# Miniprotein binders against q9bqp7: the designs that were tried, part 109

Target 1, 240 residues: q9bqp7
Amino acid sequence: VPQNWFPIFNPERSDKPNASDPSVPLKIPLQRNVIPSVTRVLQQTMTKQQVFLLERWKQRMILELGEDGFKEYTSNVFLQGKRFHEALESILSPQETLKERDENLLKSGYIESVQHILKDVSGVRALESAVQHETLNYIGLLDCVAEYQGKLCVIDWKTSEKPKPFIQSTFDNPLQVVAYMGAMNHDTNYSFQVQCGLIVVAYKDGSPAHPHFMDAELCSQYWTKWLLRLEEYTEKKKNQ

## First folded at step 10 (miniprotein)

Design kb16
Fold by ESMFold2-Fast, scan of step 10:
Structure kb16 (fold): chain B 240 residues (1-240), chain A 89 residues (1-89)
Amino acid sequence: as target 1 above (240 residues)
Amino acid sequence: SREELLERIKELIKKGDKWEALLLLYEYIEEYPDNPEALIEVAELLLEMGRPDFARYVLLLAKELAKKTGDPELIEKVERLEREIEERS
């Protein structure tokens, strides 16, 4: 129960998938400012257990790989994720010039992993695009908004070396998705309503990606949890 | 039905169509996420497919659910599969 409750869905907007509106840009750049990002809010409101586990993991990895090995490992993981997102943006872009770019990235195991998901994705409306919730005062950069199996979704692409067969195994990813959804639904730069989410966990070995579909009810449940995290962040900020 | 979906998965595994079998296993997990018997069967099939890491993750939830039921047969099955996973890793 958050003190400052706000609805995730905008009653002024339709949830029926329309053709892409050419007046709405596919990509709005994220502006630097004092308004907190979704990622910052989540990072600043981690539980004591999450913080402890992260620090323990870092210590263990440094012991196993050394300082230089750990830095190389984390840099490699980050780079793999970045390249995966770049490849997906290229694949899903309706522009021919973007589709012609980065052909060598299109053959990775991660891209093979998501093929069965991509065949069910159409009607792309946003790619690597900024969202802002003007009332709740937060911003974000979402990966993709498109129709998945006929439903308009905020889609979040993740890479993982370990299987993630349950939505709860994706940690704060559901909160991230609904935060973007609520922002987009109330952002004047966009005209449509998103009621569904999709977290896609891709695997390096090309094994089929795990799709975690979030219907409107599940999104509403995670939205309440996101509002609590945002409230906690705001309270901590008041004390600084 | 649950039985029909399981039989389709088993047939795909026998045919060596592991990628297609894995897609149906995802469907099965989504359909029966809170059924400990179903999750134990999923873990067994994943071991047959040579996916011990995936089986381990499924068994974590199966173990929690089995403990809630208090059924010693289910708990024993989970513990046996945990040992089998460690032996194959």
Scores: ipSAE 0.021, ipTM 0.543, lowest interface PAE 7.9, mean pLDDT 83

Design kb17
Fold by ESMFold2-Fast, scan of step 10:
Order: sequence, then structure tokens, then C-alpha cells
Structure kb17 (fold): chain B 240 residues (1-240), chain A 89 residues (1-89)
Amino acid sequence: as target 1 above (240 residues)
Amino acid sequence: SREELLERIKELIKKGDKWEALLLLYEYIEYYPDNPEALIEVAELLLEMGRPDFARYVLLLAKELAKKTGDPELIEKVERLEREIEERS
């Protein structure tokens, strides 16, 4: 029940290919400005439970690894995720090659993890591309827009050390996906409509990644929750 | 049906096709995310596959759902599997 509702889908757009669509995937650079990013909105509007659980996890890790060990651990997790995204962009883009073989070796488990997903991915339309919702005033950088099992999806690639067999376990990832979707559907830099989402959780040990497919109805449900988070962010910003 | 899908998963585990078994287990979870009996079955199969890490995670949700049902047999079954995982650590 957001106060100011706005539709996720654009009735003037279709998910079907248009003859005027670019043959190469779009990659619009994200420019930092005063407009908040999806990640900032979500970080600033975490629930009390989410904040508590994050702080408890952080304190447990610091107790086990020490302050410097915790910083090294988090840096390594971040670097592995970055390399995984770079590898996927290279694999899905015909215009780029994979990086150094040493980097490919480091991320081989995650890439093995997603092989069954990649076999079902085709028709890539955007990679590492910026989106902006002109009416709701937020920006984001999405990982990928492509057909998954014949359906055009916003695809978000995640790495995890722990199993994530339920979509609820991906925390705010569904909100992130629908936020990107709604922005792209109303961004003048894009001409097509996306109605589905896919969260892919890859594992370091090469175990098969968990695909969490979000159909149009599920996307609409999470969109309502995203609008509530955006309203909360806007109100907090006004009061500071 | 649920029973047919479960039998296919068990056959794949028996054959040692762990990759395919996991993919069908993911499908099974997607179809029955709010069924504590189904999630307990998933945890048992994951333990048979040598994946106590996965089983522990599935049992967290199974325990929450079992407590909501008020069925002491389901709660005890979850707790038994939790103890089995701890013994293997």
C-alpha cells in the first residue's frame, strides 16, 4: 500500500524484438549524480531485523577472524564477485574475450556453477548497463537483460558461500531486480519491455546455481514492496 | 505429481547424478516452498547426497514451518536431522 503508486510495466512497449533494436547488447555507463541508486535506497531502508542480523553476523566474523581478518575476508568476497560478473559479461558479449587465465581459474567454480543456466540464456539485449526511472527519480546498474528459457528477463548474478534455495533467502535481491525492471521499462534509452526477473545464485564449489525465476505477477508483488522502500527513503531524506 | 518427482530425484541420487538430482530438488522446493513435510524430505535427501551444508539451510525454514503447524512429530523430525548434522561436524 504505497501512497504514490506507479506501474512497473509500460503499456507502450513490447518484449518482442523490434527491427530498429541494436544488434549488440547495450552498455550505458552509470553516471553518479544526486539521484539515489537502487542499492543506496535499499541500504538506507533496511528493516530493524535486517540491521540486527547483519550486525550480529559482522560481530561474529570479527570475533573469529579479527578486525584485519574480517577486512581481508570481505575484500576477497567482493573481488570474487567482481571477477564473476566480469567473466559473465565477457562470456555473454561477442565483442569481449575472457580475461587472464589466472582470473578464469580463480572464478572457475562459479562459472561451472552457472553452466546449466547459461545454456538457457540467449538474445542478450543489455550488459552492465545503467537504468534511470525518470518519473520516480532513481538510478541503477543492472547486470544483464536476456532471454531465459525464451522469456526476456532482468538477470542478476549473485555469488554465495551459503545455499540459497528460497527466493526469500536472497533478502532484497528481488526488490533490486524489479527496481531495475521498472526503471528500464520507463527509460528512454531502451525501447523494449521486460516483464520477468531471474536471480542466479552461484556457488564457489561448482554446485549447480539456484535460479529464482520471477514471473510478471511475482515481479508486480515485489514492485509494490520496492515502491514502499522508495517512499521510506524519500521521507527519511526530507527529514534530514 | 509430488511423489513422481520425488522418485525421480531418488533414482538420480542412486545413479550418482548429483548435478541433475540437485536441479530437480530445486524444482521440488519451488513447487512446495511452504510444505514442512516436503522440506524435511529435501533435507533428508541432501544428507544422503553428502550435503549437510544445504540440509542445514533447508531445515531452518522447515523448522519455522513445522512450529507454525503445531505438529510435535514434524518438530521432532527436524530436530533429529539437526542433531544428525551436528554429529557429522
Scores: ipSAE 0.012, ipTM 0.494, lowest interface PAE 8.2, mean pLDDT 83

Design kb18
Fold by ESMFold2-Fast, scan of step 10:
Structure kb18 (fold): chain B 240 residues (1-240), chain A 89 residues (1-89)
Amino acid sequence: as target 1 above (240 residues)
Amino acid sequence: SREELLERIKELIKKGDKWLALLLLYEYIEKYPDNPEALIEVAELLLEMGRPDFARYVLLLAKELAKKTGDPELIEKVERLEREIEERS
């Protein structure tokens, strides 16, 4: 168990809209800060096994593609992910107008992959928005907060070339989602409570995306694991 | 039940509704992730749908589970399906 436990949910907040809530989705910019990001914490607290497997994959790819080919491959993967997120933000934003350029972006296989998920998404409250946990001292940039099948969720959009039919195959993504959730629930820039998560894995070939819904109980379980990773990060930083 | 869900999936495949069939296959895998018979059935249907990459992934999971059960009939079914995938490629 973590030594310094802190609750994921804020007892002073509700998942129901307040009269003071903005009518448009929030998009708070991520400010450069010395406070660690969720991704940095997760990257620096990988298990020895995870590090070994990542290095084996990297070495294999370098042998196959060369150093320059590997850099090009990873750059292209990141670019595809970035464009997918930009397309989703455009689709979900009520202020965005469809233009010729945006229309071409919306025709990708990844966007086709998520159409059945998007049909069940409504009530968007935040898009590409910064969160900060003021007590636990970490920051992050979440993709989306919206209702999925009537439940308010932190939604994380992922691209993958391989099928990911189990939540375990999404790696640290559940930890990332609950870290954003806990931060948002205690961030003064937000007024509402999020208790559910959704990881959506989209496929380049247009095959239906895999939705991994996380109810409040599952989020609480992953939150405990996130607190352990955060504690490990803090201890390692003190020893440096 | 497992059999009822499987029957609905097969019906959708026959009707040519591959999108909905694949969504129900996702649900089927999530409901029966530790059942080797169920995963073998999923792999067979994925091959019919033209998804050999996904079928291979599911079959790897089914193989490990079948080995743990010690059931020679399940192991044989997995190995037969592996050979079928290779013959089709």
Scores: ipSAE 0.000, ipTM 0.322, lowest interface PAE 12.4, mean pLDDT 81

Design kb19
Fold by ESMFold2-Fast, scan of step 10:
Parts: C-alpha cells; sequence; structure tokens
Structure kb19 (fold): chain B 240 residues (1-240), chain A 89 residues (1-89)
C-alpha cells in the first residue's frame, strides 16, 4: 500500500446538484507552474517493461512506414486527437456560439463513433477544466465532468485507429481518470463529488466507441495504484 | 441467454450490419467478462469482421483467464488465434 495514503473521495461533498452550482460548465484555466501534472507523473514513472514495449512498437512502425512516415503518422494522430477534443468541447458546451464551428471536425469518423455515447451524456459540470490536489501537490486538465447514464463521471475521450500497437490489458488511462477525480474532489474551485469514471475510445472509421465505465470500487483500486506512481515520482525528484 | 445473444451477433455480421454487431459484442464482453470461451468466440468473430486489433484486445483478456483456469485446450486456442492475427496483419 502507499506510505502516504489519502482518500480519493471527500466525505464532506455530495454528487447531487444544488442551487449553488454554476449554471454553465466550469472551465478553469491550467496555470503553468513547478507542480507536476498527472501526465508528467505517469510518463516519468513508466516501468522498464512499458518503456521496452513502447520502443519495440516504435521500431516496428518505423520499419513499415520509414522514419519520415512514422513522424508524419504520429504527428497526425496527435492532431486528430486534439481536434476530436475540441469538437467534443464545442458539442457539449451550451455556449457554442462563442466558438467557430469547423464542419470538418464535426464530420470526422471519431464524432460519428461517439454519437451513441453522447446521447447518454447530460448535466455537464466541467469542460477542459484544471484540477489541483492541494494536499498531494499535483495538477491536471480534465476533459469533461458530466452525467453518463445518470451517474456523475470524470469522462476521458480517447482516439484510436488502425493500425494499432500491441494492446496491453493494463494501461495508464484509468490512473489518469482517478487522479483527476481525486484532485477535483479536494479542489476548492469545485463543490461537488465525483465517484465514477468513464474512458471513451473512439474510432477513426466511425465504428461504435467503446465505453469503459469505472464504478466507485474500481476507482478506489486504481487510486491506490496512482498514489504509488505519485510516490515513485516524488522519490525520483528528491534524487535529482 | 449467452447462446441467443451470440446467434444474434452472427446474424448481424452475415447481413453486413457491422456497427450493431460491434455494439452487441461489447454487451457480450460486459456480460461475460470472466468466461474465456466466450471471449475466444468474440475474438473469432472480430477477426471475421476484419477487426484484428480488437480481436487482439479481447485475446489479452481471454489469455489471462485461460492461464488462471489451467485449461491447456483454451490456452492453445488463444495461441492459434494470435498466430492467425499475425498472419493477417
Amino acid sequence: as target 1 above (240 residues)
Amino acid sequence: SREELLERIKELIKKGDKWYALLLLYEYIEKYPDNPEALIEVAELLLEMGRPDFARYVLLLAKELAKKTGDPELIEKVERLEREIEERS
């Protein structure tokens, strides 16, 4: 277990809406500072096996596409992911008139992929919003907090396309979700409690997105693993 | 039942309704997450649908479960499907 355990849920908070809740989704800007981000912690605490598998996938892709082709492929994947997130924020925002609509973004296969999931999303509380864990000293930028099938969730949107690298049964996406959840539950900028997570994997060809719902028990299990990664990061930083 | 859901999925695949076939396969995995035989069946259908990446994902779960059961026939089925995916990629 982690030496410096801290609870993911805040017993003083409720997940039910109340009159003090903002009428529009929260969008707190991420402030650049020396406090580590969730993604930085996870990136700097990868296991030797994870690093090896990533490098092996990279070498295989370079063999198939060439060095320039691989760089173009990865750059395009990153850009498509960014555009997908921008499109989702626009779709879910009640202030859509404040943004230019890019018809190409809205027509992507990724947006078609998530339509059935979006129909089950309502009560949006936060979009592209910064979270900070005041006690554990980390920050993050979450994609979305909304009700999915009636349950308040931290929702993380992921893109996926063919070809795909070797898929592991364990990956860091659940850790990212619970890290955001724990931060939000203890961040004074927010007043509500989130106990569930949702990872949505959207596909470029428009095939139906796969929702990975995480209930409170599963979130608690991944939270313990996140705390271990955070401790490892902190220990490595002391030695630098 | 499991068999009824599986038959409906196979019919959708035959009719070319791949979108709904995938949705029902997701439901099938969620309902039978601890059944290695069911997951192997899902992987076979995904491979038939031209989705080797998804088949590989499901086989990772099937392999872990098969190893826990210690059933050598299930382990061999998973390994055969892994080889088939490599050949098609």
Scores: ipSAE 0.148, ipTM 0.585, lowest interface PAE 4.7, mean pLDDT 83

Design kb2
Fold by ESMFold2-Fast, scan of step 10:
Structure kb2 (fold): chain B 240 residues (1-240), chain A 89 residues (1-89)
Amino acid sequence: as target 1 above (240 residues)
Amino acid sequence: SREELLERIKELIKKGDKWEALLLLYEYIFKYPDNPEALIEVAELLLEMGRPDFARYVLLLAKELAKKTGDPELIEKVERLEREIEERS
C-alpha cells in the first residue's frame, strides 16, 4: 500500500462532455523543470527483473548486429515511432492538413495496423499535450485524449515489431497511462474527467493493432502501483 | 462459445481473411487468458497462419499456466509446439 495515497479521479469533475470542453484539441507545451516526468520516474524505478531482461536483450542484439548496428537499429526504431505519432496527430487534428511529405506516412504499415482502431476514435480533446499533477509533483506528455467506442480515454500509441497480445507484455505502459490520467484529472489546464485508458500496439507489417482497453477499475489498480513507483522514486532521490 | 469462436476463426483462415482472423484471435485471447488449452489452440492456429512470432508469445503464457495445472499432457503439447516454432524460425 502507498504511504501517501491520492485519488486518480477528481470528484469535482464530470466525464460527460459539456459546452465548455474544447472544440479544438488542446496542445499544451511541455516545459521542462526540476519536476520529474512520468518516463523518468518509471526508468529510475525499474525492477531488478526488468533491468535484467533489458540488459539481456541489449547483449543479444549487440552480438547479432554489432555495436554500430545496434545503434542504427535503435535510432531507426525511435524515428519510426516519432513518425507514427506525427502521422496520428495529423490524422486526428481537424484543423491540420497533411503535408506532401506526410502522404508517405499514411502508407506505413503502422498506420494500416491502426485503421480499425481509428474508425472507433472520435471527440478528440487533447493531442501531444502536457499534464502536471499539482499535488503529487510530476509531469508528462500524453499522446491523445479522445472517445474510443464512446468512452473518454487517455490513448497511448505504441509501435512494435513483435506481437504484444497481453497487457502484461506492454511493461510499464499501463502505469504511464494512469499517471497521465491522474495528472490531467487534477491539472487546472483541463476541465474534464478521464476514467479509462487505451494502449494501442501497432505493427510494422500492417497486422491489426492490439488494443488494450483499461476500464475504471483496472485504472485504479494500476494507479496504486504508479503511486508506489512514485514513492520509490522520491525516497531514492532523498537518499542520494 | 469457445468452440464456436474457434470454428469462425478457422473459416476465416481457410478463406485467406488473415486480418479478420487475427482480430477474432485477439478477442479469443482476451476472453480466455487463463485457459491453457485455449491458448495452446491459439498458438496452433497462429502457426497455421504463418505467424510463429505471435505463436511463441502466446505459448510462453500457455506454458506457465500448464505448469501450474501439473497436467503432463498439456506440458507435452506445449513442448511439441515450442520445437515446431523453433524449426520454422
Scores: ipSAE 0.000, ipTM 0.352, lowest interface PAE 11.9, mean pLDDT 81

Design kb20
Fold by ESMFold2-Fast, scan of step 10:
Structure kb20 (fold): chain B 240 residues (1-240), chain A 89 residues (1-89)
Amino acid sequence: as target 1 above (240 residues)
Amino acid sequence: SREELLERIKELIKKGDKWWALLLLYEYIEKYPDNPEALIEVAELLLEMGRPDFARYVLLLAKELAKKTGDPELIEKVERLEREIEERS
């Protein structure tokens, strides 16, 4: 897939606010279909060493926690991440009350971790919203599209338990962000252009979250790598 | 501490215990994600371990941070490592 035939940015779109822009953030539901998701493409195109490290981590955790303990641990990590995303969606929604926001902030170290980042977030345009690249045939569910320090970004919220050595998903996080960005920029359900990304790593103990800003140039570089992963996925699918 | 963790990683690499070295590199990145010098060191070690794809990913993060610091020496180190990765591809 040549990048010049499938650019990440849509030259026919503007990043400036329009009077026709919705007053409430968009939340397009993810529909069932055969089209692969960003996460599936990335999971199915992991390197042999990424797969090896994931299996070694799994074996170590099972050895230390037992099979039932490992299942409980992974279920808890999943639920914590889900609740964190739900809390952020609530906080960033313009319809939430102050009291509801305060309660959510007090109940999670992850929410405490991101407070200083949230102060720089405004102009929310999409929350937990589905994106589809019609010509490249992939879909995704992005966390948030909002202005961070005055720049419109695809924002991806991540949780981390310190100390935790397994950060496999972090290796592909920039690819997830640009995949969502490219899809949104070419999805007819959206009218605006996003050119920047932000990966925010939040910590369970409330330590300040780390923001990783991706400018347009960096997003374009990762877009090329995403296109290669998508091509690899498509070839693997044909060979099955 | 940062220096102690880095020394342990280097020792594991020297002993050929690459799996444990890689797990500690993950911990190092997690603890120092905003430190461009630390990420450049990680990228160098990953290249030494024969992990150019992982090194490329870490180096992109290091490049972003180096540009923010405005330190020309850090930017030059990042660009040199980028060229080494491209040559090996």
Scores: ipSAE 0.000, ipTM 0.101, lowest interface PAE 19.5, mean pLDDT 77

Design kb21
Fold by ESMFold2-Fast, scan of step 10:
Structure kb21 (fold): chain B 240 residues (1-240), chain A 89 residues (1-89)
Amino acid sequence: as target 1 above (240 residues)
Amino acid sequence: SREELLERIKELIKKGDKWRALLLLYEYIEKYPDNPEALIEVAELLLEMGRPDFARYVLLLAKELAKKTGDPELIEKVERLEREIEERS
């Protein structure tokens, strides 16, 4: 059991919409501060195996593309991911947020890849919105909270050039999802309960995206691992 | 030892102490990544205990470890168990 165990779900909250809920999706801006982000915690607590695999991947890519080619590749991957998220926010939001240049990206392979997932997404409650766990002291910026096939989910959009048919293939992505979920469930800026997660891996060539649905039990299992990573981060910070 | 840690994981699963079982399972995977067979045994026990979601997670980990050994029979066994879980849902 983690030393500072805390529940992922908030028994005081419901997943059903109520009359006091805003009609437009929430978009709370992320405030820069000394409180660690979910991505920072995960980056600073990678296992020896994760570090080894990441370095091995980098070495292989540099051998294939060269130093300059690798930098160009990684920059392009990052930009495509950013544009994919911007297009999705535009598609799921009733407000106009996408600039004309980026509107042309709606026809990208990644957007085509997720079409079959998007038709099952409705009831959007939050988009690109900040969450903070007030008790455990961490923050994050989640992609989306919406109903997927009738269940309220924290949805995380990922891009990939190669198939990732299993949730394990997404590495720490399940931990990101449950970390955001636990924070939102205990953040006073939100009034609803999220008990499910969804990781959607979109493909550049337009091949159908892989949805990795996480029910409440699976979310609880990953939450325990997230708490351990958070404790490891906190311990490292104390010893600096 | 490796065998003692695996037995302790199985005992915790049988007792219904899922969170401690998960913690020791993560420890097992980090210390003994060369034994995917042990994870398949854990997944089979989880199915007997009525924990298909936990079993699914463990099978995903077992499959990744099995890829390192290049054992096609082991990979096939994992995939069959994954299909069984889907059929039972």
Scores: ipSAE 0.000, ipTM 0.120, lowest interface PAE 18.3, mean pLDDT 78

Design kb22
Fold by ESMFold2-Fast, scan of step 10:
Structure kb22 (fold): chain B 240 residues (1-240), chain A 89 residues (1-89)
Amino acid sequence: as target 1 above (240 residues)
Amino acid sequence: SREELLERIKELIKKGDKWDALLLLYEYIEKYPDNPEALIEVAELLLEMGRPDFARYVLLLAKELAKKTGDPELIEKVERLEREIEERS
């Protein structure tokens, strides 16, 4: 259990729309600083098993593709993910000009993959927006905050070339989502409460994306695990 | 019921409605994630749909669950499907 527990939800906030809420989704820029990001904390606290599996995969890929081929493959995966996020931001933005400019990005297999998810997404409140937890001292850049099937969610868009039919298959993604959620719920730049998460795994071949919905109870369970990872990161930083 | 959902999935596969079949398979997995018989059936249907990579991934969990039950018939079914997937890849 974590030694320094802090609640994920803020009792002073509501998930319902406020009349004073902006009609345009929030997009607070991420400022580079010494405070660790969610992704860095997770990367620096991988288990020995996770590190072993990653290294084995890397060696297998290098054997198959060669050193240069592996670099090209990795760069391509990163670029495809980046373009997928750019296309989603364009699609979910209320600005028609953005959607028209990126028409070629809108035709990818990944975008086809998420169509059934997008039809259930509405009330977008934040896109590509920075969050900071002042008390726990971490930052992050979340993809999207919107209603999914009527529930306000932190939505994390993922691309995958392999099926991810179980939430456990998404590795640290649930931890990433709840870390963003806890930060947003206590960040003064935001006024609303998020109690649910959604991990959407999109596929390159256009097969329907897997939605992994996380209700408030599941989010609370993963929040405890995130606090343990954050604690481990803090201890490792002290020892250097 | 589980059997009704499974029959709907099989009908969609026969019709070639692969998109809708996959959506119902996702629902089926979500409803029965701890049932090794259900996951074995999902893997079989994924093979019929030409998705051996997806089938392999589902079988990884099915194998762990089958081992926990101690049922030799379930273990044998998983291993048979694993061999079939390797032959098709």
Scores: ipSAE 0.090, ipTM 0.603, lowest interface PAE 7.0, mean pLDDT 85

Design kb24
Fold by ESMFold2-Fast, scan of step 10:
Structure kb24 (fold): chain B 240 residues (1-240), chain A 89 residues (1-89)
Amino acid sequence: as target 1 above (240 residues)
Amino acid sequence: SREELLERIKELIKKGDKWEALMLLYEYIEKYPDNPEALIEVAELLLEMGRPDFARYVLLLAKELAKKTGDPELIEKVERLEREIEERS
């Protein structure tokens, strides 16, 4: 239970479009500063068990692939994820024509994987956009805010080599989504309210992506866990 | 209904509509994530579809749930499917 609770939703905001909303999706650049990012907070507050399992996985991979092979593997995973996000931003942007480079990105198996999700996505309000929680003092860069099956969601696009049919198998991804949601709902650069989340796990072979929808109740549950992680990070930093 | 959804999934697999079958399997897992018998059925269908990688993952949770239930028949079913996956690899 967090000592300093703060609400995830802003009662002064609506999820409905209004006159103050821009005609094109927002893309606010992330500013470099000393305020911690969502990913930094999560990385610095991993449990001893999570740290141990990560180190064992790393040693196992190095044993199988060698140090150079492990570097190649992790670099390729990172690059694939980056290109997938670039392709999605291109697809969801309200541009008339795509460049030849963008067309090549659209041919990946990951993009084929998410087609059934994309057909249910509309009303895009933000893409690759920075959020800051002024009161709780953290920042993040979210992938997308759009309507999924009629509900306004923070959407997080993930690539995976292994099936992820349960939300629990996405590790800290639900915490990441609600952290972005809470920040956006209290960020003066945005005028709307998001109450739902969506984690989309895409597959390289083009198999249908797994959508993990998070309703308002589930978001509130994960928000409480995020507040505990943020509290732990803050206390750990003060005990330098 | 669980049985209605399962029957539709089986029908799609039989017709070769693999993509739609997988989408309904995802829905089935989401609706019955704490039912070891349901997850074992999912694993069997995934093996039928040529997805032993997915089946192995689902069986990990099915095994954990079966152990909690204390049903030795369910545990043995999971272990049999695990062995079948290894033989196919």
Scores: ipSAE 0.006, ipTM 0.439, lowest interface PAE 8.9, mean pLDDT 82

Design kb25
Fold by ESMFold2-Fast, scan of step 10:
Structure kb25 (fold): chain B 240 residues (1-240), chain A 89 residues (1-89)
Amino acid sequence: as target 1 above (240 residues)
Amino acid sequence: SREELLERIKELIKKGDKWEALFLLYEYIEKYPDNPEALIEVAELLLEMGRPDFARYVLLLAKELAKKTGDPELIEKVERLEREIEERS
């Protein structure tokens, strides 16, 4: 039986707010199971070019930092990204959550970098929330769903030490955003429709973050590519 | 153009370039989502490729559009393809 194709948008849902919408942002916990995550699918279906570029970067960094230095560098990048997401969740929550204070992150360039983007963000509906596509059988954990400049978006927060002024330079990030969008639009835990995406690339030096807005047409284009990656993943798993 | 893209897709199917053909079919649907004739053509090609579930979905879109146009020939063509898919399941 061939793999199924499905729409990114759900015609039975509206992007308009209504009285039954939750007043507090949703935070559905991600439960570990056999169903693949968006990040797992993308990692297992990288193109030969993506694998080559990643390996070239890795070898260059190892030559520069040594094996242990590279491990520490990647660990620090991961930790800074995690703390950046935690800070954003706290800022966007309607109520203050009690967290251990990270003064370095609060003073970091990443938070300064996104200030101009945050001014245009309102109507937060989900934060660090799990999504599942029951029909296509994948799961994910999205960063944020909120209005950006009046449009409801799946928002993905990224950190970078180098400028990413073009959406093409963000690699699989658009695929990740639309995968979460399609899952949320068909997940019974949610009642609203998302048709737009936003990738925000924040910079460590405080340089203004680059917002990559994805309208419905662009989301549909990347959804097509995501479906191909998902089918490739399923076929590879079947043939192992 | 629509015709040029469709011909490229047919060539890829004939050559056995399965994933490239499927990629262009997805792009074709996104580019022409409101053309019932185009969506019927996509459904026929998907059946040739052994993708009946995808074909079923595309036919649902084509059926809604055909009903809006009121064209009985398009409606009949969609219904015939739906019956063909049901027979295969």
Scores: ipSAE 0.000, ipTM 0.165, lowest interface PAE 16.9, mean pLDDT 79

Design kb26
Fold by ESMFold2-Fast, scan of step 10:
Structure kb26 (fold): chain B 240 residues (1-240), chain A 89 residues (1-89)
Amino acid sequence: as target 1 above (240 residues)
Amino acid sequence: SREELLERIKELIKKGDKWEALVLLYEYIEKYPDNPEALIEVAELLLEMGRPDFARYVLLLAKELAKKTGDPELIEKVERLEREIEERS
């Protein structure tokens, strides 16, 4: 079990809307800090097997594409993901119009992929917004907080070229989602409670995206695993 | 019910509504992730929809679950479908 356990949900907060809730989605800027990010913690606490498989994949891709080809491939994957996130932020922001955004960003295969999910998304509370866990000392930048099928969720948008029909196929994505959730629930910049998560895996060919919904119980299970990863990170840094 | 959801999926496939059929297949997988019979049914429908890539992935999990439940008939069904996919490639 984790040595320094802390609850994911805040007993002082409600998941119900209240009059003090902002009329526009929150967008707190992420400040670069010595405090570790969720992504950094996860990257630095990968298992030996995960590290081995990642390095083997990199070596295979470099053999196939060359060093310059591999760099171009990874840069293109990153750029596509960035554009997908920008398009979703534009679509979900009530203040933005097509006149202010590149219309081409709204007509990608990835955007087509998520249409059936977007129709069930409403009540957006935060977009591309920074979170900080003030007690556990970590930070993150979450994609979206909104109601999905009537439940307030931390929503994480992912792109993939291969099918991801099971939540365990998304690797550390559930840990990332609950880490953001726990931080937001204890961040003084926010006043509401999030108890659910949603990982949306969108496909470049426009095939319907896979929504992986995480209820409160599943979030609590992954939260315990996240706390263990955070302790591993802290211990590793302390011993260096 | 499981049978009712499966019948709706089959009807959508028959009508050529592959997008909606795939969305309901995701719901079916989510509701029955630990049922090897259900996953084998999903794989068969994915093959009918022309998605051997997806079917192959689902069959890997179905086979693992069938081995844990100790059902040799289910293991044979998975292996038959895996051979069909290989022959179509």
Scores: ipSAE 0.012, ipTM 0.505, lowest interface PAE 7.6, mean pLDDT 83

